# VH-VL binders against Probable nicotinate-nucleotide adenylyltransferase (nadD): the designs that were tried, part 7

Target 1, 199 residues: Probable nicotinate-nucleotide adenylyltransferase (nadD), of Chloroherpeton thalassium (b3qyz5)
Amino acid sequence: MKKIALFGGSFDPPHYGHFALCTLTRELFSPEKIILSISKNPLKGSANAPEAHQLAMAKLMAEELGKTGPVFEVSDWELRRAGFSYTIETLRHFHAIEPNAELLLCIGEDNYQIFEKWKAYQEILQLAHLVVFARSGTQGEQQSSRIIPPERYTWVQLDLPLSSSDLRREIAEGQDWQAKMPSSIAAHIAAHRLYQNEK

## First folded at step 14 (VH-VL; from W3 with light chain S93R)

Design X5
Fold by ESMFold2, fold request of step 15:
Formats: structure tokens, sequence, C-alpha cells
Structure X5 (fold): chain C 199 residues (1-199), chain A 120 residues (1-120), chain B 107 residues (1-107)
């Protein structure tokens, strides 16, 4: 069956952790398409890039990932909507576009632990297979929510201590940040002076 | 079973602020998503705001934005709602509400209510 | 914002009567509606969630139906303890909004 993987996030900024997750998903599931779905950042502040730059950097990420095969695509559908989007709404959108594809919803471990609090989470499980990226091994999986049937998710252990929040702080403080992302993205950040403190 | 115990009734002057507390027991506050609902005397229920765990954000009804702040102290398992620039129309019973189960958890547990009276 | 309009605003019925309360949404809200009972001087109590799912511990004489824009709460055989105000709540999208309420009195 045709598989389409979905990565949600603000990618603010993208980094090699995102690359590792996308690459591993491609190797494990061989999806025909991997969609980077840009979501609004719930923590608004001067430390975040404007949405136009978030979209531009996500496109650079897709270009870099696509050098080994053009399966990567960026979606700004969530950005174009008013307010924040629930994941179920994003899944319904992509299901309508690709009704015969298996959707793989890629999420972090922290979101997996509270997944039953998500709007319409049972319909999410009907529309998509969860791919959970976690530092915890199968022991951590056993301690997670037991409401999700084992056949509806895949646990992928990956210990990559990289985060966009840490990077934003490192850029603002003048730390060594450029090596943590592809040079095209680092150049974009530098050229537009993103993540600099103005006061 | 969740219990929500709110602070006592308050009388305020117009222009003042009030901070209502909601102590959680039976669960820890981090296991819940607390929302606040008020009811003016003889009137219906009005949703004020609450925490959305899917987004990690507190959402406020537009009429209260700029005047309301909802916070949580996980060390004491206590949620707070603070309403500033009080008007006589803010006289109401204020409830905290939540649910312990999966979505939709709105709202199978309610505090007893806190009467806030705004008068000269 | 989604407006929730309840009808009737009040009703008076005898014990044993079937009563129906309707809630209309200004926009489609799928099934994401709850019904609440509030007895005088008490906090509200959830009766129904997702339009038609009965909360545990709620008597089976209560039922809910509807989807999209029109929803109904039915009490199949009114009991004296059902004297209360009843509210619908939409939780499809923020801000969450209640209907204005329906006051049920026993003749």
Amino acid sequence: as target 1 above (199 residues)
Amino acid sequence: QVQLVQSGAEVKKPGASVKVSCKVSGYTLTELSIHWVRQAPGKGLEWMGGFEPEWGETIYAQKFQGRVTMTEDTSTDTAYMELTSLRSEDTAVYYCATGSGSWPYYFDYWGQGTLVTVSS
Amino acid sequence: DIQMTQSPSSLSASAGDRVTITCRASQGIDRYLGWYQQKPGKAPKRLIYDASSLQSGVPSRFSGSGSGTEFTLTISSLQPEDLASYYCLQYDRYPFTFGQGTKVEIK
C-alpha cells in the first residue's frame, strides 16, 4: 500500500535531529512521500522566526533531504488556517488528498504519553499509524499509555539530544550552532539575523 | 476520583482584581487540563478559558483576553484564575472544571464554585 | 465564535412525561457536543458527551442525538429529581460555548 509519512512541527529552526528522524523513517517504512507539515508555534515570542522564514527553512530542509531521492514535500496548510490546528484536522486534510494511502503520523515520546488527551484520538488511530520517536527502549514503551493498540504504532528508539529550543538559545548567545544543521539553513539564519535578541 | 476544592467567596470593588484558587486532589495537576467557567446570578454558564494539552497552551475566551490569567502551581497541585479590572458584570460564581479520562474530558469534575461579588 | 441556541428557554412538565431540549449550533460541530444538568445551588454535571454517549452513572432515561448543527437531549420519563437547568456545550473548537440554558420545572 502507498505510504505517506507526516512530520508536524514549527521547524524553528530545522536541525540534524529532524534530518535523522526523516532519514530513519524513509529507511524503515519506505514511504512514497514524506510531508513536513509546518504548524504554528504555540509559544509566541521574539525568540521565534517569523512564519515566512520557518516555511523557507523547511523548504531548505526538504531540498537537502531530497538530494538522495525526491520524496520530501513541505505543506503550509496549517499555517494558512486561522488559529492552531488539531492533528485530527490535518490528518483529515491529507486523507482527503490521498484516500488510498497509509498515513504514518510521526510524533515524539512526550506526545505519545498524552495521546489520549488529543482531540478525536481514536479517529487519528483509524486514519494513521503512529511512529513514535523516543529515547526510551521497549521498557519505556511498556510504561506508556496502554490505550493504544500495539498494531497502531511503531516504537523507534533514537537518542538525539538536539532541539530547536536549545538551538534558538545558542544562536542568540553566540554559541557554536552552525554545525548542527545543513549549511544552507545556517546561511539563511545568518543572512536574515534570525533568533537574535533585539533588546 | 478527582476532587477540586476552590477558595472562599470574595467581595471586591470595581477596578480591583481577584485570584481564585482550585486545589486538586485524587490526581496530580499535571494529569489534568483545568478550565474555568463562570455563572452570573440568574444567568447561564460561560466558558472563560482553559489549558489545551495538544498545543501546550492556555486559551482564553476573547471577552476576557487582557484581563484574565490562568496559572498552575504543580508543587501544590493548585490552579489559579486571576481576573483584573473587575466590573459589576463580573459578579458571578466561578468554577474550575476538568476530567480525568481520555478526550473528550470536558467536564466531569467541577469545583464547588467561588462567588465573587463586585460592588461599590 | 460558534453560537449555541437552546430551545425552549423553560418548560414545565409532569412526572412521567417525555421532554425534549434542542440545541442548534451556528456552524457545524460534528458530534462534539455535551449536555449538562445543573440543580439549584450546585455545580453542573455532565450527562452526555459526543452528542449521544451517556456518562457513566447517568440514568438511561437520558439520551442524546444529533450531529452537525442540531442536537437533542431527551428525558424519556421525567422524574422529580430531574428539576434542573440543562445546558449544551460545544467543544469542537475554541472558544468553547454553552447554550443559554433550559430550565425544567415539575408541575
Scores: ipSAE 0.684, ipTM 0.844, lowest interface PAE 1.1, mean pLDDT 88
Fold by OpenDDE, fold request of step 15:
Structure X5 (fold): chain C 199 residues (1-199), chain A 120 residues (1-120), chain B 107 residues (1-107)
Amino acid sequence: as target 1 above (199 residues)
Amino acid sequence: QVQLVQSGAEVKKPGASVKVSCKVSGYTLTELSIHWVRQAPGKGLEWMGGFEPEWGETIYAQKFQGRVTMTEDTSTDTAYMELTSLRSEDTAVYYCATGSGSWPYYFDYWGQGTLVTVSS
Amino acid sequence: DIQMTQSPSSLSASAGDRVTITCRASQGIDRYLGWYQQKPGKAPKRLIYDASSLQSGVPSRFSGSGSGTEFTLTISSLQPEDLASYYCLQYDRYPFTFGQGTKVEIK
């Protein structure tokens, strides 16, 4: 059965942490493709980039990832929907498009810890296999989950210090940030003066 | 096991603001998602807003956007709801509500309610 | 927004009677509907979630059914302590919306 990996989020901005997660996912699971599903940003007009720029940067990231091999895709399905989208809705969407594919839902440990609070989490577990990325030193996996059977998730320890929130702050403060993402994305941020305090 | 204890009744003038508190016990505030619901005298229940853990954001009813702010103090396990530019129509009992279980946890536990009276 | 139309607005029945309250959604909400009981001067209490799941500690005389746009709360044998207002709540999407309520009186 073919596999499709799904990364949800704002990727605002994308960085080499995301790059590493995607390439590692490709190596571990050999999916037919990896989809970056861009979520709506609830903080429009704030320190966050406009959705159009988030989408543009995600596409740039997919292009950069593509240079390493197949196959990376960006989805704006969530952006085209009214309001915010629940993960279950996103999974239902992709399942409908690819009913014969096993969906791999890639999430961080933080979301894993509150997974039982997600809408229709039991259906999510039916539609997708969870790939949980956790930082080194965490004891999250040792905490027994009452809701997620072992066969429904894969725990991947990967210590990635980068965060989009930190990058936004660094950009705003004029710190050294360009080397933390592909040059194409850095150039886009600079050209459009994204994440500036006066914005 | 969750207990929600709200602040006392308030009497305000039109145009003023009110801040209602909701102290959590039994669980930590970080483990819960707090929502707010109000009820005008002799009327039905009205959802005002609440935290959605899946999105990591507080969602407000459009009716109250711009006038309502929901905040949390994790150090004291207290949630707050502030409503500004009060009107007579804002006279109501305000409830904080939450759940400790798996989704859907709306709403296993309720505060005792806080009466806010807005009168000239 | 999703509108929830609840009926009837009020009813009076005798102890032991079968009581049914209906809630209609303006659009499909799957099974993401809850029922709440509110006694005079008290906070609401959840009776049913996911349309038909009975809340822990709630008497078995309460039951819920329905999916999509039509939902019902049934009290198989009305008891004096069931005097209260009842509300449906959809939590399929934000904003969450309640029905206008049903006041149940005991003869």
Scores: ipSAE 0.889, ipTM 0.945, lowest interface PAE 0.5, mean pLDDT 94
Fold by ESMFold2, look of step 15:
Structure X5 (fold): chain C 199 residues (1-199), chain A 120 residues (1-120), chain B 107 residues (1-107)
Amino acid sequence: as target 1 above (199 residues)
Amino acid sequence: QVQLVQSGAEVKKPGASVKVSCKVSGYTLTELSIHWVRQAPGKGLEWMGGFEPEWGETIYAQKFQGRVTMTEDTSTDTAYMELTSLRSEDTAVYYCATGSGSWPYYFDYWGQGTLVTVSS
Amino acid sequence: DIQMTQSPSSLSASAGDRVTITCRASQGIDRYLGWYQQKPGKAPKRLIYDASSLQSGVPSRFSGSGSGTEFTLTISSLQPEDLASYYCLQYDRYPFTFGQGTKVEIK
């Protein structure tokens, strides 16, 4: 059965935590394709990169990941839509393109805990299998709602305590941030002065 | 069972601000997605904004963007809606609303409403 | 923004009558529409979600139908306690929008 994994996010900026998740997904599930789907955020502020730079950095991430296997792609489909997009719409889009593929929807534990509040979550479960990434030290599966059947998700532990929010602050403050991402992405951030608090 | 108890009626002058509170009981605030709806006297319902759990963001209706702020204090399980630069057309009953179930949860539970009158 | 237009704006009917209220969306909203009842001086109450799903505890005389752009709330046998204003709400896309309302009066 053909498998296509979907990662949604702003990648603002990308970091080695994202790389680890993508690499682990490739090793655990052997998907033929891993799609990095860039989320639209109409509430962006000065602490966030413009959408064009988020897309550019996601493409650099996909290029770097692709050096070990050319299964990574970036999708700007959500960015081309007006306003915020819902995951169900993204899944319908990829299902229409690849109706014979098994879609793996990759989400964080925090999203899993509130998954029943997502738009059309029952249809999401019909279209995709959830892959839930949890970090070390969290209360895992036992704290979640019992509404999601066990056969509809796979629980994966990965302890890499990196966050884009922390990185944005570290870049603004001049902390050591470049080692937390591939050099191509660090160079892009520096060249375009992203995440600087220059007022 | 979710219960939403709002602060009392207020009278404001044009140009002032108002902050309406919505106290949650029966659930913790973090379990809910609070939205705000207003109704001018004798008029229909108007959605102002609310928290979208899928995106982790508060979304405001564009006509209120820049004048409205919706916040939450999880230590007291209280949501707030603040509307600034009040005008006479802002006279309305303001409701907080939510739902405790799965999607679609809009809107099983409503506060009693808070009348805000903007005059003189 | 998606505009929701209700028809009629008001109506009067006798107890026992079948009452129909229509809501039209300016763009397709799939099934993502709710119906609300607001009795005088009270907060709204949800009757229907996802166009046709009856809220628990709501009398079976209420039903909803439709998808896409056209939706209908039906009261199969109007009761005196159904005196209220009725609103549709689309929640397919932000900003969420209500119809302008339909006042239902008993003659």
Scores: ipSAE 0.659, ipTM 0.836, lowest interface PAE 1.2, mean pLDDT 88
Fold by ESMFold2, fold request of step 15:
Structure X5 (fold): chain C 199 residues (1-199), chain A 120 residues (1-120), chain B 107 residues (1-107)
Amino acid sequence: as target 1 above (199 residues)
Amino acid sequence: QVQLVQSGAEVKKPGASVKVSCKVSGYTLTELSIHWVRQAPGKGLEWMGGFEPEWGETIYAQKFQGRVTMTEDTSTDTAYMELTSLRSEDTAVYYCATGSGSWPYYFDYWGQGTLVTVSS
Amino acid sequence: DIQMTQSPSSLSASAGDRVTITCRASQGIDRYLGWYQQKPGKAPKRLIYDASSLQSGVPSRFSGSGSGTEFTLTISSLQPEDLASYYCLQYDRYPFTFGQGTKVEIK
């Protein structure tokens, strides 16, 4: 049975933390495809990049990741919808496209800890296997394992303290940010003067 | 188990602003998703907005866009709803509401309500 | 926005009667609807979630049914303490919207 991994995020901007997570997913699960599913900007015209630039940078990320194998793909399905999408809606979409694939839903530990508050979380577990990326120990896993069967998730520890929010501030403040992402993405940010008004 | 205690009644003139507080007890504010609902005298319930934990964002009803701001102070476990440019039709009881269970948690626990009167 | 149309706006019934309140959504909302009871001067209380699931501690005389666009709250044997206003709420998508309410009185 083929595996398709879903990495949701705004990638605003992408950084080496995202790269590490995607690379580790490829090594651990050998999926046929890893889809970078771009989420909408929370606030238009604020501290975030316009959606066209989000998409462009995600494509640059997929190109850089794909240099050692063409398993990475960008999806703008969520961007094309009105408003924010619930994860269950995104999963239904990809399940309809690939009904015979095992979907791997990649999430952070913070989302794992509140997973039961997600819309239709029980159906999410029927459609996908969770891959949980965590920086901390097993306490977070134990709190949520009461409602998520062990066969429905894989716990992966990875200590990479990078965040798009910190990067947006660092770019706006003129701090040294270029080393935290591939040069193609840094060049795109600079050429288009993205994130210059971070508040 | 969750207790929501709201600030007291307020009387405002048209054009003013009001900021209603909602103090959380029994849970930490970060464990909850606070929403705000109002009810004009003799009328039904109207959802104003709330925090969506899946997106990490506060969502506002379009009717209140530009006039309402919902914030949280984690250090005091207190949520706030501020409504600006008040008019007489904003006279209502304002509730904070939440739930501690799994989805759908809308809404197991409610504050006692805060009457805001806008006149003259 | 999804409009929730509730009927009737009010009703009077005798203790022991079966009471039915309906809610219609302007668009399909799957089963993502709750029912609330509000007694005078008090905050609302959730009775039903996901159209038909009974909230813990709510008497079994309350039941809900429906999906898509048509939903029903039933009180199988009306009790004096059921004097209240009743509201439906859709939470399929933002903005969340309430029905306009149904006032239930005992005669």
Scores: ipSAE 0.660, ipTM 0.824, lowest interface PAE 1.1, mean pLDDT 88

## First folded at step 16 (VH-VL; from W3 with heavy chain E31D)

Design Z6
Fold by ESMFold2, look of step 17:
Structure Z6 (fold): chain C 199 residues (1-199), chain A 120 residues (1-120), chain B 107 residues (1-107)
Amino acid sequence: as target 1 above (199 residues)
Amino acid sequence: QVQLVQSGAEVKKPGASVKVSCKVSGYTLTDLSIHWVRQAPGKGLEWMGGFEPEWGETIYAQKFQGRVTMTEDTSTDTAYMELTSLRSEDTAVYYCATGSGSWPYYFDYWGQGTLVTVSS
Amino acid sequence: DIQMTQSPSSLSASAGDRVTITCRASQGIDRYLGWYQQKPGKAPKRLIYDASSLQSGVPSRFSGSGSGTEFTLTISSLQPEDLASYYCLQYDSYPFTFGQGTKVEIK
């Protein structure tokens, strides 16, 4: 059965943490396609990159990942929509495009903990299998879900101490940030002076 | 069971601010998504804003944007709604509301309401 | 913003009567509609979620139906304790919006 993995995020900016998640997903599940779906945040402030740059950087990320296997794509479908990016709407969209594929929805542990509060979460479980990435250094162990049936998710432990929010702060403060991402993305950030403080 | 206990009635002059509290018991505040709904005397219910868990952000109804702030103090399990630049049409009962269940959790549990009267 | 229009705005019925309240959305909202009961002097109480799912502890004489833009709350046999105002709420998209309410009186 054809498998398509979905990673939602703003990728603002992308970093090697995102790369590690995507690479591990490719190795563990062998999906025919991994889609980087760019999330829209209507509360976005000036500290975030403009949507056009988020899309450009996600494309650079997909190109870098694709050097070792051409399964990565970028979707801007969520960016074209008004308001909040609801995962159920994204899943309906990709289900309509690929009705015979198994969708793998890749989420972090924080989102897993509140998953039952997501819009139409029961339909999400009908449309997709959850892949939950847990970080080392918290509890670091698989946790049973009271609500989500065990057959509807896979728990994956991954040591990944990077965040886009920390990285945006590090760029603004002039800390050493370039080593946390591929050089093509670092060059894009520098060339367009993204995430830098104004006077 | 979740209980939401709100602060007492307030009388304010036009131009003042009011801050209504909503104390949570029977659950921890961080496990809930608190919303605020008001009702002018003899009128219907009006949603003011609330926390959206999928995004981890508070959303405000446009008519209150810029005048309302919704905050939480996790050390006391208390949510707050502050409304500034009060007008006479802000006279209403203000409710906090939430749910402890799965989607859709809007709205299993309601506070008792706080009457805010705006007059000189 | 999605407008929610309830009808009737008020009604008066006898105990035992079948009562129907309708709610129309200005655009499609799928099944994402709840029904609330508010008795005089009390906070609202959720009766129905997702258009047709009955809240635990709510009497089975209450039922909901509809999808898209047209929704109905039915009380199959009106009881004296059902004297209240009833509201629909759409939660398909922000801002969430209530219908204007339907006041139900017992003859």
Scores: ipSAE 0.641, ipTM 0.815, lowest interface PAE 1.5, mean pLDDT 88
Fold by OpenDDE, look of step 16:
Structure Z6 (fold): chain C 199 residues (1-199), chain A 120 residues (1-120), chain B 107 residues (1-107)
Amino acid sequence: as target 1 above (199 residues)
Amino acid sequence: QVQLVQSGAEVKKPGASVKVSCKVSGYTLTDLSIHWVRQAPGKGLEWMGGFEPEWGETIYAQKFQGRVTMTEDTSTDTAYMELTSLRSEDTAVYYCATGSGSWPYYFDYWGQGTLVTVSS
Amino acid sequence: DIQMTQSPSSLSASAGDRVTITCRASQGIDRYLGWYQQKPGKAPKRLIYDASSLQSGVPSRFSGSGSGTEFTLTISSLQPEDLASYYCLQYDSYPFTFGQGTKVEIK
C-alpha cells in the first residue's frame, strides 16, 4: 500500500536532527513521500521566526532532503487555515486527497505520552499509523500508552541531541550553530537576522 | 477524583489587577489542562482561556488577550489567572475548570468559583 | 468564532414533563458539544459530552442528541431538582463558546 509520512511542527529552525528523522523514516517505511506540515506559531518575537521564514526554511529543508532521492514536500495547508489546526484536521485533509494511502504520523515521545489528550485521538489512530521517535535514555516499550494499540504505532529509538530551542538560544548568543544545519538554512537565518535578541 | 479549590472573593478598583488561584488535588496539576470561565451576575458562561495539550500552549480568548495571564505552579499544584486593567464589566464569578483522563475532558471538574467585584 | 445559539432562553414546566433544549452552531462542530447544568449559586456541572454521552452519575432522564450544527438536550421527566440553568458548550475549536443558557423553572 502507498504510504505517506507526515511531520508536523514548526521546524524553527530546521536542523540535522530533523534530517535524521526524515531519512530514517524513509529507510524504515519507504513512503512515497514525506510531507512537512508547517503549523502556525502563535509565538512572536525574536525567539521564534516569522511563519514566512519558517515556511521558507522548511522548503530549504525539503530541497536539501530531496538531494538524497526521496520526495519531500512542504505543506502550508495549516498556515492557510484560520486559527490553529488540530492534527486530526490535518490527517483528514490528507486522507481526503489520498484516500488509498496509509498515513504515517510522525511524532515525538513527548506527544506520544499525552496522545490521549489529543483531539479525536481515536480517529487519529484509525487514520494513521504512529511513528514515535523516542529520546535517548527512555524505555519506550515499557512506557507504552494504554490507549494506543501496539499494532498502531512503531517505536523508533533515536538519540538526537539537537533541538530547535537550543539552536535559537545559540544563535541569539552568537555561539557556533551553523554546522548543525545545512548551509542554505544557516545562510537564510543569517541573511534575515533570525533569532536575534531584541535590544 | 479531581478537586479544584479557588481563592476567596476579591474586591478591586478599576484599573487594578486580580489574581485568582485554583488549587488542584486528587491529580497532579501537570496531568491536567486548566481552563478559566467567568460569569457575570445574571449572565451566561464565558470562556476566557486554557491550556491545550496538543499544542502545548495556553490559549486565550481574544477578548482578554494582553490583559489576562494564566500560569501554573506545579510545586504547589496551583493554577492562577491574573486579570489586569480591571473594569466594572469584569465583575463576575470566575471558575477554573478541567477534566481528567482522555479527550474530551471539557469540563467535568469545576472550582467553586471566585467572585471578583470591580467597583469605584 | 463559532456562535452557539441556544433556545429557549427560559422555560417553565411541571414535574414529569418532557423538556427539550436546543443549541445550534454557526458551523459544523461534529459531535464536540457538551451540556452543563448550573444550579443557583453553584458551579456548572457537566451532564453530557460528545453530544450524546452521559456523564457518569447523571440521571438517565438526561439525554443528548445531534451532530453537525443541531443539538438537543432532553429531560424525559422533569424533576424538581432539575431547576437550573443549562448551557451548551462547543469545544470543536478555539475559542470555546457557550450557548446563552436556558433557565428551567418548575411549576
Scores: ipSAE 0.836, ipTM 0.930, lowest interface PAE 0.6, mean pLDDT 93

## First folded at step 17 (VH-VL)

Design B1 (from Z6 with heavy chain S33D)
Fold by OpenDDE, look of step 18:
Structure B1 (fold): chain C 199 residues (1-199), chain A 120 residues (1-120), chain B 107 residues (1-107)
Amino acid sequence: as target 1 above (199 residues)
Amino acid sequence: QVQLVQSGAEVKKPGASVKVSCKVSGYTLTDLDIHWVRQAPGKGLEWMGGFEPEWGETIYAQKFQGRVTMTEDTSTDTAYMELTSLRSEDTAVYYCATGSGSWPYYFDYWGQGTLVTVSS
Amino acid sequence: DIQMTQSPSSLSASAGDRVTITCRASQGIDRYLGWYQQKPGKAPKRLIYDASSLQSGVPSRFSGSGSGTEFTLTISSLQPEDLASYYCLQYDSYPFTFGQGTKVEIK
């Protein structure tokens, strides 16, 4: 059966941690394609890149990933919607487009831990198989929610020390950050002076 | 199981600010998502804002944006709602509300309410 | 924003009567609707969630039905203790919105 993996988020900015997640997903599940669904940033401030730049960087991310494997797509469907989007809405959207595909919803451990609080989480579980990325050295699975049937999720241990929030800070502070992402994305950030503090 | 105990009644002048507290017990505040609802005297319920865990953000009703701030002190398991630039029409009973368990948890538990009276 | 139109605004019925309250949403909200009871001087209490799911501890005489845009709260046999105001709440999308309320009086 055709598999499509979905990564939701702002990817603000993308970094090699995201690349690792996508690459590993590709290796583990061999999806026909991986979709990077760019969500609206709930944090509206100078610290975050404008949505247009987030989208641009996501596309650069997809391009870089595409050099190593199957098709990576960027979706701006959530960005085009009014307000914030619930994951269930995103899943319904992609299910409608690809009704014969098995959707793999890739999420972090933090979200997994509160998954039962997500809107229509049961329907989400019906529409998608969860791929949960957890940090190494944690007992996340043992402490995880009990509401998700074991057959509905795959636990993946992956230690990812990188975070977009840290990168934003590092960029703002003029620290060494360029090596934490593809040069194309770093160049984009530099060219447009993203994540700079207002002076 | 969850109990929400709110601060006492407040009397404020127009233009002033009010900060209502909501102390949580039975659960840790970090495990709950607090929302605030108000009710003017003799009127209906009005949602003001609350934390959406799926987005990890506090969402405010547009009507109150820029004037309301919802915060939490996890060390004391207390949620706060601050409303500034008070007007007479802000006179209302303010409720904190939350839920426990799985979605939808809106709203299993309510505070007893805090009357805020705004008068000159 | 989603508007919830609740009706009637008030009703008076006798103990044992069947009471029906309706809420209409300005757009489809699937089943993401709750019903709340508020007795005088008290905080609201959830009766129904997901349109038809009875809250734990709530008497079975309360029931909810509907989906999409039209929803109904039914009290199969009104009891004196049911004197209260009732509100519907949509939680399909933010901002959450309540119906205007229905005041139920007992004859």
Scores: ipSAE 0.865, ipTM 0.938, lowest interface PAE 0.5, mean pLDDT 93
Fold by ESMFold2, look of step 18:
Structure B1 (fold): chain C 199 residues (1-199), chain A 120 residues (1-120), chain B 107 residues (1-107)
Amino acid sequence: as target 1 above (199 residues)
Amino acid sequence: QVQLVQSGAEVKKPGASVKVSCKVSGYTLTDLDIHWVRQAPGKGLEWMGGFEPEWGETIYAQKFQGRVTMTEDTSTDTAYMELTSLRSEDTAVYYCATGSGSWPYYFDYWGQGTLVTVSS
Amino acid sequence: DIQMTQSPSSLSASAGDRVTITCRASQGIDRYLGWYQQKPGKAPKRLIYDASSLQSGVPSRFSGSGSGTEFTLTISSLQPEDLASYYCLQYDSYPFTFGQGTKVEIK
């Protein structure tokens, strides 16, 4: 069966953590496509890049990843919507485009633990198989939710503590941040002075 | 069961601020997604904002954007709603509300309400 | 913003009557609608979620129906304790919005 993996996020900025997750997903599941679905940020602040730059950086990420296998795509469907989007809406969209594909929804462990609070979570489980990325150790195996049937998710251990939020702070403070992302993305950030303190 | 106990009534002058508290018992505050709803005298219910767990962020109704701040103190299991630049039309009963179940958890548990009166 | 229009705004009915309250959304909200009861001087209480699912502990005389833009709360046999205001709430998208309310009085 055709597999399509979905990574949602604002990628603000992208970093090698995102790259690691994408490449591991490619190796573990051999999906026909991996879609980076750019999400609107419900709380916009001065510390965030404008959406046009988030999209540009996501495209740079997909280009870099694609050098070793052209399975990566960027979707701006969530950005083009008038309002905020829930994951269920994104899944309905891709299900309608690819009704015969198995959708793999890639999420972090923290979201897995609160998954039952997500809008229409039962329909999400009908539309997609969850791929849960958890930090290494025994935390995930001991903290697994009982509400999600075991056949509906795959648990993947990956301890890579990079975050866009920390990275935005590090850029604003002038920390050594360039090594945490491909040079094309770092150059884009520098050229446009993204993530500088406005105060 | 979950109980939400709010702070007492407030009387304020126009231009002041108010901070209403909502103490949680029977659950840990971090397991709940607190929303705030108000009701002017003789009027209907009005959603002000709340925490969206899927996005990990607080969403405010546009009408209150820039005047409202919703915060939590996990050490005391207390949620807060602060409304600034008060006007007479902000006179209302303010409720905190949540649920401890799965989606849609809106809203099984409500505080008793806090009357805020804004008058000169 | 999704506007929720309730009708009637008030009604007066006798004990034992069937009462119907309607709620219209300005755009489709699927089934993502709840019904709330607020008795005088009290906080609201959820009766119905997902348009038609009865909250645990709510009497079976309450029922909900509808999807998309048209929704109905029915009280099959009005009881004296049902004197309250009733509100619909859409939770399909932010900002969440209540209907204006329906005040139900017992004659």
Scores: ipSAE 0.645, ipTM 0.839, lowest interface PAE 1.2, mean pLDDT 88

